# Ledger of designs, part 109: VHH binders against Profilin-1 (pfn-1)

Target 1, 132 residues: Profilin-1 (pfn-1), of Caenorhabditis elegans (q9xw16)
Amino acid sequence: MSGWNAYIDTMTAAAPSIKRCAIVGAADGSVWARTEADNVFKASEEELKTFVALFNDVTQVPAKGADIEGVHYVVPRTEESLIFGKKENTGFFAVKTKSAVLIAVYEGPNEVAAQVRKAVESMQTYLNNAGY

## First folded at step 16 (VHH)

Design ug38 (from uf34 with D110A; framework vhh_7pa5_2)
Fold by ESMFold2-Fast, scan of step 16:
Structure ug38 (fold): chain B 132 residues (1-132), chain A 123 residues (1-123)
Amino acid sequence: as target 1 above (132 residues)
Amino acid sequence: QVQLVESGGGMVQPGGSLRLSCAASGFTFSSYAMSWVRRAPGKGPEWVSYISGSGKSTHYADSVKGRFTISRDNAKNTLYLQMNSLKPEDTALYYCAVGGPQPPPLKGEADYWGQGTQVTVSS
């Protein structure tokens, strides 16, 4: 087992509206940890490679949107090292650290989106401070 | 649940070679990146190498680049580390792990490592 599973567990405990999440390599989109069983994060390695490459120039993302688990999300805007998207009552937050990209897919109204963002950004800060 | 069993360690002279294996079970092996990590006596864990789930990308620590090769056989749920041009500084217990470079333990969490496989490089 990996130490990355504890990070998945911490994020999902902090924001119960997270339906599925994953931690993937920033360089290649490889899966390091993810939710499993009924909440399995089902993105392919090829889709994730495409997704993490979006962080090379986040200013281009709002024009194209982003695909996660075969679902196309509208990306209204991006911030430094943050991509987020919306599709009806679902959405995602993805943040990049030096080594990893953390992706959380959630379901719920806008009130829960803020909680999910806080959980993901807190973890991003922790990992960046640790050199990851 | 997840089980990882390392093997293939031993004693070699400087300049020698060893091939380590990691037998994995309890998860969809081909979906996850895999790492090799080592721990020298009195030291913390040092990440050595990782390979993507598909095997299409590999990454190495500077200390082993050009000498070690990571590979995997997804049909056999097995991870490998071919170690060439071994140096005394490579002496350590070697562990495999799921994912890329292992993060620091979270508050309240313990480090999790199996028994590993011992590599000793000496004259």
Scores: ipSAE 0.706, ipTM 0.856, lowest interface PAE 0.9, mean pLDDT 88

Design ug39 (from uf34 with Y112H; framework vhh_7pa5_2)
Fold by ESMFold2-Fast, scan of step 16:
Structure ug39 (fold): chain B 132 residues (1-132), chain A 123 residues (1-123)
Amino acid sequence: as target 1 above (132 residues)
Amino acid sequence: QVQLVESGGGMVQPGGSLRLSCAASGFTFSSYAMSWVRRAPGKGPEWVSYISGSGKSTHYADSVKGRFTISRDNAKNTLYLQMNSLKPEDTALYYCAVGGPQPPPLKGEDDHWGQGTQVTVSS
């Protein structure tokens, strides 16, 4: 079996405030791994295909925001490989690697958000260095 | 609880064909991408192909592109690999896996492979 679920477990262990998390294909938004059961990541493949396409031109995202799991997030700014947003007490960080997009949805204040960002960016670095 | 059972391997001559199957259980099959990965004697794992959960998107390693076709039947929780124009270098144990390309191992984690199905291409 594939070990992609171990990557989800590593990120959620590093940042316990992550409520839902997924690793999806950068080319098509296909789900490679996600949180399950009581914290299942519920985005459809169609929504994820639209979402990963945002990385083709991140400069357009702040004007429109981003949708994840049917929730519209305000995206205040972007970086080349990072999209993040807020909706009330909920937020997300999404980072692109060569082959994948990692998405973490969390709840809590900015202090919690910093830990989530660190977890996702650490995994992004690991995967990029491994050629993914 | 995730279980994957590969079948359909065998011995075939160069230029021949085989169809591999992977029976999946224990998870929501249609929600996940599925891959085929192979391991030849003395080599590390090589990702072969993956298909999105819906089946609308497929991806192939350059070494098999044009010869292999990945497909799935979500009603039967089954993944397939149709292998045509087989070459001696396709000789390997073939495994199915959940997700896209085989991930790099995390430090301290052992590889978790099923038994796989053996494909041998020889005259």
Scores: ipSAE 0.715, ipTM 0.864, lowest interface PAE 0.9, mean pLDDT 89

Design ug4 (from uf34 with D111Q; framework vhh_7pa5_2)
Fold by ESMFold2-Fast, scan of step 16:
Structure ug4 (fold): chain B 132 residues (1-132), chain A 123 residues (1-123)
Amino acid sequence: as target 1 above (132 residues)
Amino acid sequence: QVQLVESGGGMVQPGGSLRLSCAASGFTFSSYAMSWVRRAPGKGPEWVSYISGSGKSTHYADSVKGRFTISRDNAKNTLYLQMNSLKPEDTALYYCAVGGPQPPPLKGEDQYWGQGTQVTVSS
């Protein structure tokens, strides 16, 4: 795989409650790296294109929610480079860098969510500092 | 095991053309974006071109716009780079890579480089 696969491995090691994870292009939603096999991140490129476009105006997202892997999530609020959502016992955190969007889908309670958020935000910071 | 095998390089005169190929195996090729990257003697890697998994989005470095064309054949798991109007400055080892521009290596991890395919443009 690409060097982007190592970033998936780092995030999933830091937050074991991540069930599926992907790094996609910020402009087109095309997959650069993702979890595979039993943990395959199964969003289509068209769904991901729609999802990454949400970062163009995050203020509209709480009113309509977000779709990932065919699952509709309630998005309670957004930040400029962060979208997160919840549906029952599942949730996600997605963060945007200059060139990429990192998406982590997890299962578990709010305590687990905090660890997942920390993992993706740490990686966002690392990539931003490196000019990505 | 993921494998990427580059081929098609060679020696050409300025203004010549070459078509590079990258044969991919060990992963679902059509699901992933692909890039071409080159390394000239004594220089670091330079991203050259990008194509989305569907092939609907392509991007090029300013140095090659209008001269190079990236394409893919998802049924054959093959990535291509058509190189026209070659210049001496295009002389480099060319590599294909999965995803967007190569990320910085993580702490303690070496960047992967295969053998690549050599392109030499000289009179």
Scores: ipSAE 0.692, ipTM 0.841, lowest interface PAE 0.8, mean pLDDT 87

Design ug40 (from uf34 with Y112V; framework vhh_7pa5_2)
Fold by ESMFold2-Fast, scan of step 16:
Structure ug40 (fold): chain B 132 residues (1-132), chain A 123 residues (1-123)
Amino acid sequence: as target 1 above (132 residues)
Amino acid sequence: QVQLVESGGGMVQPGGSLRLSCAASGFTFSSYAMSWVRRAPGKGPEWVSYISGSGKSTHYADSVKGRFTISRDNAKNTLYLQMNSLKPEDTALYYCAVGGPQPPPLKGEDDVWGQGTQVTVSS
């Protein structure tokens, strides 16, 4: 066992409005850890491979949006290693580290979105400092 | 609960071959990347090989590249490591793990590894 699921638990404890969450390989989009059972993160490896490739040039993403779990999100803007989007009452934050991409899907108002962003960015910093 | 059971280890002479297996249960095996990691006596864990959930992407540590082949059978929930041209330096306890090409940083209990399967390469 990898123990990567402990990082999922850390993010969801820090931001309880996260409905589904995953840690995937930056090169291939393959899942390393994700929420399961009633909160299973259902994106296919093919969809995730397409998604992680968006980090190769984040400036192109607002023109096209992004797809996660078969849901198309409007991406209003991006930051260097951050893609985020909204669709109605749901949203996501995705951040890239050296080796991984962290994706958190949430539901709720703007104040919980801020908590979710903080949780994924904190984990991004931790993993980068650990060499991931 | 996630369970990983390694098997296939044994004693072999330098230049020999072994095939390790990892039987996985308790999760959707085909959805997850898998890795092989080894721990030699008195040393920390060393990542050996990685395979994506689909099996389309594989990666190897420089120390085993060209000698080891990782594969998976998603219908059987089983991960494999074919080890050829074995060297004394390959002597270690071998573990399979869910996820990334490197072991994750530990955050709690050390029990993130299975029982492992012992590989001993000696004359």
Scores: ipSAE 0.664, ipTM 0.839, lowest interface PAE 0.9, mean pLDDT 87

Design ug41 (from uf34 with Y112L; framework vhh_7pa5_2)
Fold by ESMFold2-Fast, scan of step 16:
Structure ug41 (fold): chain B 132 residues (1-132), chain A 123 residues (1-123)
Amino acid sequence: as target 1 above (132 residues)
Amino acid sequence: QVQLVESGGGMVQPGGSLRLSCAASGFTFSSYAMSWVRRAPGKGPEWVSYISGSGKSTHYADSVKGRFTISRDNAKNTLYLQMNSLKPEDTALYYCAVGGPQPPPLKGEDDLWGQGTQVTVSS
């Protein structure tokens, strides 16, 4: 599809428990690449604009949680450039680079979550080193 | 299957204008940001302009600010680039692309660019 779609494919190959994911603009939340068809990432641009703005001050996020695809997630804590959340059997990891935010939604236990986090953080490091 | 088809290029004299079009199909056009990218002879690709899916955010390379305008018609799945006050250095093949500035290449990366549309500014 797009050149950015290759990064989606790389992350999902590294962590097959990723159900849906997207790469969006850090400034506007507009989608650059996302999973499609049976596993389409269905967040609106308006919701994503609100979501990426959370990275302006991640310390405020645990108090209110985060919304992705109309689902409210509890955010137990944040790290610089990392927001993650849980809701029952699902969760997400979102990381910010210079120009993009990578979001991966997964389903499964904590062991699965660790693999998803590793895949997303590896891609974040790669893109940051490439100047993105 | 995703398809992007560029058109509207041509030959113009310095100071002239052209309007490029990109017809998109095979995906939900309105959900995706779009960019224009150009490649001058013997040069690497240069990102030119960006527009968010909604059209509310636009960004331009410093080399084209004030002269080029990016727009989109989501009902028609079409991206546009209005180019005014064209200069010889604008001579390039112009491509539309899905998303933000070009991602770095990956091993096994497929060709991401269509045929493009040639813009030649000379005299």
Scores: ipSAE 0.685, ipTM 0.848, lowest interface PAE 0.9, mean pLDDT 87

Design ug42 (from uf34 with Y112I; framework vhh_7pa5_2)
Fold by ESMFold2-Fast, scan of step 16:
Structure ug42 (fold): chain B 132 residues (1-132), chain A 123 residues (1-123)
Amino acid sequence: as target 1 above (132 residues)
Amino acid sequence: QVQLVESGGGMVQPGGSLRLSCAASGFTFSSYAMSWVRRAPGKGPEWVSYISGSGKSTHYADSVKGRFTISRDNAKNTLYLQMNSLKPEDTALYYCAVGGPQPPPLKGEDDIWGQGTQVTVSS
C-alpha cells in the first residue's frame, strides 16, 4: 500500500464526518494521497497550486476566500498554518506542515467541524514532529 | 488495486548509466505525485527523487542532483529514472512510490515494500 494513504485512513477514522480529504505537496499542490471512488477529492493540480500558495500570506485570505474542488468558501479568519472555510452545510480545514498541506472537506453542523479540526491538527503535529 | 512494478536495474561499472521504469496500475496515475526511493544494503530507505502529477515540478536528493533525471509518461502510466554517472554509493534496491518523500512510519517500524529493482555499481 501507498504510505501516505495510511494518513488519509487515520484522519477519516478519527473524524467520520470528513467527506473528502487529501495530502498535497506544500511546494506544488500535487496530490500525494486522497480519498477515492465515490469520495474522490476532485481538485485539479492547478487549483491546488493556487491554494497552497495561500499559506505564503494567510492574512490576505479572509478578504478573498478560498477555492477547493471548484467551490468558493468564505474564510472567516486564519491562523499561521491553518486556513478554514464554510459554505452552507459544508466546510474545510487545511493545515500546512513543513512539506505538505492536509485538506479535509466535511459536511455537517459546527459540532462535527470541531472533530474534523482536531483530527487534522493532530496529524499536522505528528508530521511536523517527524520533520515533514 | 494499486500496483507498482519496477524494472531496468542491473550491474554497471562506475560512470555508467541505467534507466529504471515503474509501471503503475489501479489508480489515476496522472493525478498523483510519484517518487523514487532506494535502500542500500544494511541501510534504511532514502528518498531519491520526486515528480508532480503534471510533471512540471521535480525535486532531487542532494546526493543525486545533476546525475539523475526523473520523468513520467502519463499516457503509458509509467515513471522513469535516468541514472547517469553512477557511483558505487548508488548500489541499492530502487522502489517507486506514490506521493512525496517517504512518510514517517505510522503502523510500525517496518513498512511493506515491493520487490524493487536492483542496481549494482562496481568496478
Scores: ipSAE 0.658, ipTM 0.840, lowest interface PAE 1.0, mean pLDDT 87

Design ug43 (from uf34 with Y112S; framework vhh_7pa5_2)
Fold by ESMFold2-Fast, scan of step 16:
Structure ug43 (fold): chain B 132 residues (1-132), chain A 123 residues (1-123)
Amino acid sequence: as target 1 above (132 residues)
Amino acid sequence: QVQLVESGGGMVQPGGSLRLSCAASGFTFSSYAMSWVRRAPGKGPEWVSYISGSGKSTHYADSVKGRFTISRDNAKNTLYLQMNSLKPEDTALYYCAVGGPQPPPLKGEDDSWGQGTQVTVSS
């Protein structure tokens, strides 16, 4: 049984600058898989429910920002299935698939952001093509 | 180490009921969504239902909506599936799993399941 944990491992291997990540239900923000131990993704189910609801109308997000793990991120712009933000030397990329939302929190300069985005978008494409 | 032990299966006639249980250990049960997945003879796995970590949201495959109810007892680290109005098409080995609908296997991953619990619906 591979489970959703294997998908977390694949993303973190593809982009080592990912510090924490999770796969959550698009409908409810429920946690399907997340990094644990020294890299635990700390968002509550209630915060995640609020977060995934942002994908219902991504055009509203830049005006209010987004909260992940109790941290408020500035969201400069969005795309239909992509929300990303930055705060100091940390940032995140979140993408929606048919059934899930993939969230990757990274740390580092802007040069690593592009690599993290590619890793998350590649996984989004893979899951969408598989019907997820 | 994550461990999941299914029980409660059996043989029933069409229209009958069964309640399945999944005893979980080795992880913070209440933090994760949980699913029921079944595998009919000669077929691949079919996702049946999942429930959020808090238990506040539930989701069902169209084939079982209105007949099956998923629930959990976080104090006991136990997942349940109440199956009513059982049909011959529900005959399968039933497994519990961590997370939402079962993902496709990644290249090189082991697609082995535990023993599960057998449900047989026949007259």
Scores: ipSAE 0.718, ipTM 0.855, lowest interface PAE 0.8, mean pLDDT 88

Design ug45 (from uf34 with G108D E109S; framework vhh_7pa5_2)
Fold by ESMFold2-Fast, scan of step 16:
Structure ug45 (fold): chain B 132 residues (1-132), chain A 123 residues (1-123)
Amino acid sequence: as target 1 above (132 residues)
Amino acid sequence: QVQLVESGGGMVQPGGSLRLSCAASGFTFSSYAMSWVRRAPGKGPEWVSYISGSGKSTHYADSVKGRFTISRDNAKNTLYLQMNSLKPEDTALYYCAVGGPQPPPLKDSDDYWGQGTQVTVSS
């Protein structure tokens, strides 16, 4: 109840270019919190289960890309616990913690992408430090 | 506005059973994972059980594994916890929560919203 939603609110306030975001279980991709209403994060549980499994071997992701909300993104490269992608004027950053995966979909040029990445990575650090 | 209303608690002797319910409203229940969390007298919150939105994935704390069963009825927006072989150490106030298997790190043990449902296991 609203507890995990506070984390969505924190990320969205820190980076206004985030259009939609979610916190999902690292093991099953089930939604713990997400943006709603006009900004609803629309990915199905089955799609998210496939997505979170990408963190089992991030080195394979650039060759295949990644699907979020039925949209196929090109993933130029990955880092240990970070997957990010682009499609035209949209993009995403996804980071894995011990228990969760945080996904933020944004719109805008590379200048705003840096702020979105910072917001998501700051939350990743906070959750990891708290044991999540 | 998200609302969660717990019920079904009560007093029971060791070895007894209780079924807890959580009535959810104000959000698309079937899209979200749900958890049960408990707080024993004088202790912080302890995560008890987790169920994915589809109900296909469930997880349990080691202290309750094999005795408790989490389930959900998405058509009725209701979460359940079937508690069997209850022990005195299961005595706690039980809360349902949206999302992950543990209390959100933004909250301390005294910050839970709502009244929960009291389970007391004693002779």
Scores: ipSAE 0.665, ipTM 0.842, lowest interface PAE 1.0, mean pLDDT 87

Design ug46 (from uf34 with G108P; framework vhh_7pa5_2)
Fold by ESMFold2-Fast, scan of step 16:
Structure ug46 (fold): chain B 132 residues (1-132), chain A 123 residues (1-123)
Amino acid sequence: as target 1 above (132 residues)
Amino acid sequence: QVQLVESGGGMVQPGGSLRLSCAASGFTFSSYAMSWVRRAPGKGPEWVSYISGSGKSTHYADSVKGRFTISRDNAKNTLYLQMNSLKPEDTALYYCAVGGPQPPPLKPEDDYWGQGTQVTVSS
């Protein structure tokens, strides 16, 4: 396989509260790596194409929210290259790099959310520095 | 287990053509983007071409644009690379990979490559 699965493994090891995770192309939303089996990340390429397009103008996202795996999330605010949302006991963090979007779905309280955000942002920095 | 098996390489003269195949198994092939990557003697890996899971999006390295065409047959779990107007500089082991451009290994001991298929372009 591609070495992209090692990046999924690195993020999930850094933040065990990540339940499902994916790395997708920033231009097309096509999956490069994702969690599988009992933790399969279940978004279609069509849904992911719509999702990655949100990074073209993140200021519009809080008004509409975001959909991942058929679940609608409330997005309280965005930062350039960061979208995050919450739905009951679940949430996500998504960050854009030069060529990819990293999406991590987690379950748990705000203290685990901080760990997930740190893991995703650390990987974003690493990939940007590597030219990805 | 995920398995990728490359084939179709060979020896060809400059200006010739070859068609590479990559047979994929162990995962939902149509859900994943695929790439071709090559490694020339004494050089690091160079990303060559990319295709989205649906096949609707393709990208090429500048060095091969206009000469190579990437395609896929999701019903057969197979990725292809049609190589035309081959040059000596195209001589390399060719690998298929899941996803976008192959990232550097996170650890020096990581090895993501199969056997690949050898392409040699010489007179």
Scores: ipSAE 0.668, ipTM 0.837, lowest interface PAE 0.9, mean pLDDT 87

Design ug47 (from uf34 with G108T; framework vhh_7pa5_2)
Fold by ESMFold2-Fast, scan of step 16:
Structure ug47 (fold): chain B 132 residues (1-132), chain A 123 residues (1-123)
Amino acid sequence: as target 1 above (132 residues)
Amino acid sequence: QVQLVESGGGMVQPGGSLRLSCAASGFTFSSYAMSWVRRAPGKGPEWVSYISGSGKSTHYADSVKGRFTISRDNAKNTLYLQMNSLKPEDTALYYCAVGGPQPPPLKTEDDYWGQGTQVTVSS
C-alpha cells in the first residue's frame, strides 16, 4: 500500500523462501510495512521494541537469544548490523539501517538461508545509500 | 484495501490553527506507524511528522517542531495533526501515510497518495 510495502515485495520476490518479513523503525520497533494475509508477520510492537534494542549491543545477543513472533531463536553469533538466529527448521535475518530494521523469517537449509541473507543485505545497502 | 481519507484543511491567517484528521480503514491501524507528509505547490514531498503504532513515540521535522502535534486514536482508526502558529510556508496539500518517513523511490514507480487536504496560510 505504502511506499514501504514495495520494499517488502522486492525482498520477497528476490528470495521466495522468505516466509514472513517486516520493516520496522530502528528506534521504536513500530511496523512500517510487513507481509500480511496468509503470511502475516505477527510480532507485537512491544516484542519488536525489545528486539530492535538488541542492536544497541549485538555482542550480548548470543548469550540470550532473540524472540520474534513469540518464538525464541538461538543466535549463534552476530555482526555489527546483523542479527540472525535459528530454531529447528526455521531461522531469521535482521539487519539495521540508519532508521529501520529489516526482519525476514525463513524455513529451509543453509542454501536457502544464504539467499535470504543476500536479499536482506542488498536492501540494507540500498536503504543506507539513500540515507535511511 | 488500505484507505486513507484526509480532512480538516482550510484557509487561515498567519498565526492561526487547524486540526487535520486522517480516517484509516482496510488494515490493523494500531499495528502500524503513521506519518504526515505535505507537498507545497511546485515542490516535492516533505515529511512532517511521525507516530508509532502505540502512540508512545513521535518525531517532527525541524520546520514544524514546537508548532505541530501528531496524535492518534486507535479505537477510532484516526490520525490527527494539530497545527498551531501557522506560517505561509506551511501552505501545502497534506497527506497521511502508513509507516515512517517517505522511502526513497524504487527504480520506476509513481506513488498515489489520494486527494489529501489543502492547507492555505495567507494574509
Scores: ipSAE 0.650, ipTM 0.837, lowest interface PAE 1.1, mean pLDDT 87

Design ug48 (from uf34 with G108E; framework vhh_7pa5_2)
Fold by ESMFold2-Fast, scan of step 16:
Structure ug48 (fold): chain B 132 residues (1-132), chain A 123 residues (1-123)
Amino acid sequence: as target 1 above (132 residues)
Amino acid sequence: QVQLVESGGGMVQPGGSLRLSCAASGFTFSSYAMSWVRRAPGKGPEWVSYISGSGKSTHYADSVKGRFTISRDNAKNTLYLQMNSLKPEDTALYYCAVGGPQPPPLKEEDDYWGQGTQVTVSS
């Protein structure tokens, strides 16, 4: 039992429309916690290493998009420490803390997206305040 | 059901060496980063070392850098910590954990620790 699994549980409880979720190392993309079983987050460490490197310069991401779980997402814009993308009725929010990147993949309309963003950003704030 | 079983601790003189093992089961070990954490008598937990799932990235606390080496054998689902040049200040109960440094507990009462393996460095 990882202490990081409790963070996955908290985010998915706060935003039930999250289909898959992971917490990965900001430096290497290695998984620290993720949803499992029927909701397994299926990105490889190699793909995640590429993904977390996008946070080195988020301003370049809208021009090229982002890949998560082998799916190419259009990234309409970014904010400091926030990358989000859309692919039809699916989307993701990814936020960076000092040591981690939190990724939530969801399905549903913009109202659902706002709830997912709030859940991920709340966790980002909590971890940043704790020095993570 | 995630299970982690630490072993390899013992009593050793200052300057000695020990090798700790952590046998993991119940999850895809190679997909997850792993850490070693210790609790010294009268102190809170201290993160010691980290290794990525692939084993390509390692990190160490300043207190152990240059003396400890973390490694893993993904075929055997086992994490290791080679401890050299041991000091009395390394005396602690050592735990392995899934992921990066243990986050702050979401409840004040949360306890993330199993049994651990005791390392005692004394003359």
Scores: ipSAE 0.693, ipTM 0.848, lowest interface PAE 0.8, mean pLDDT 88

Design ug49 (from uf34 with G108Y; framework vhh_7pa5_2)
Fold by ESMFold2-Fast, scan of step 16:
Structure ug49 (fold): chain B 132 residues (1-132), chain A 123 residues (1-123)
Amino acid sequence: as target 1 above (132 residues)
Amino acid sequence: QVQLVESGGGMVQPGGSLRLSCAASGFTFSSYAMSWVRRAPGKGPEWVSYISGSGKSTHYADSVKGRFTISRDNAKNTLYLQMNSLKPEDTALYYCAVGGPQPPPLKYEDDYWGQGTQVTVSS
């Protein structure tokens, strides 16, 4: 059985515009899988613990924004189990399942964002259907 | 390349103790959560315990709570599982794995884990 890194590979293959990506524990922000080498996802465990706690009340997030990899993102709005943000040419999509939070950071225009969102939401649906 | 080498298994009588070790290399060990997973003969994998990268957060399967303790030494890139009050039901091949509890439902024959370390609890 492949580990959680196989799911990172699946998302990045589906959306090659993802620059960095991680799967972290919803309860504690611990890193289960992430992109490595030239694409290493560099968020600290403490930052991720703070980030996953945002899903406890997503309605508060647009007022304060979100921090990922030491970068502060403006969050224009949220949906149930979805937080996304933008900072100039960089953006992210983060989705929560029962047990995990999937985070994908991308660079590029809105057409790139749409592809990344589709990849992340497809994986969220798959994991939710599998009981995760 | 990620390499994981389990050790410390053996044969023990019910009520005994064993300490398993997992030597990790090829990745930034302290950045990743680590798990112990076991497979009893003829059965699928069962998640046992996981620990966050910092070691500050630990989680256990109900079957082992109060008997097993997961820990890590990030300076030595080593994961541990202290097993106390062992029961015949704990007999299994034990594997360490990178990441959180129970991997996603993928094919069981995938080349995911190393050789593991055998724990046998019997008289």
Scores: ipSAE 0.603, ipTM 0.808, lowest interface PAE 1.2, mean pLDDT 86

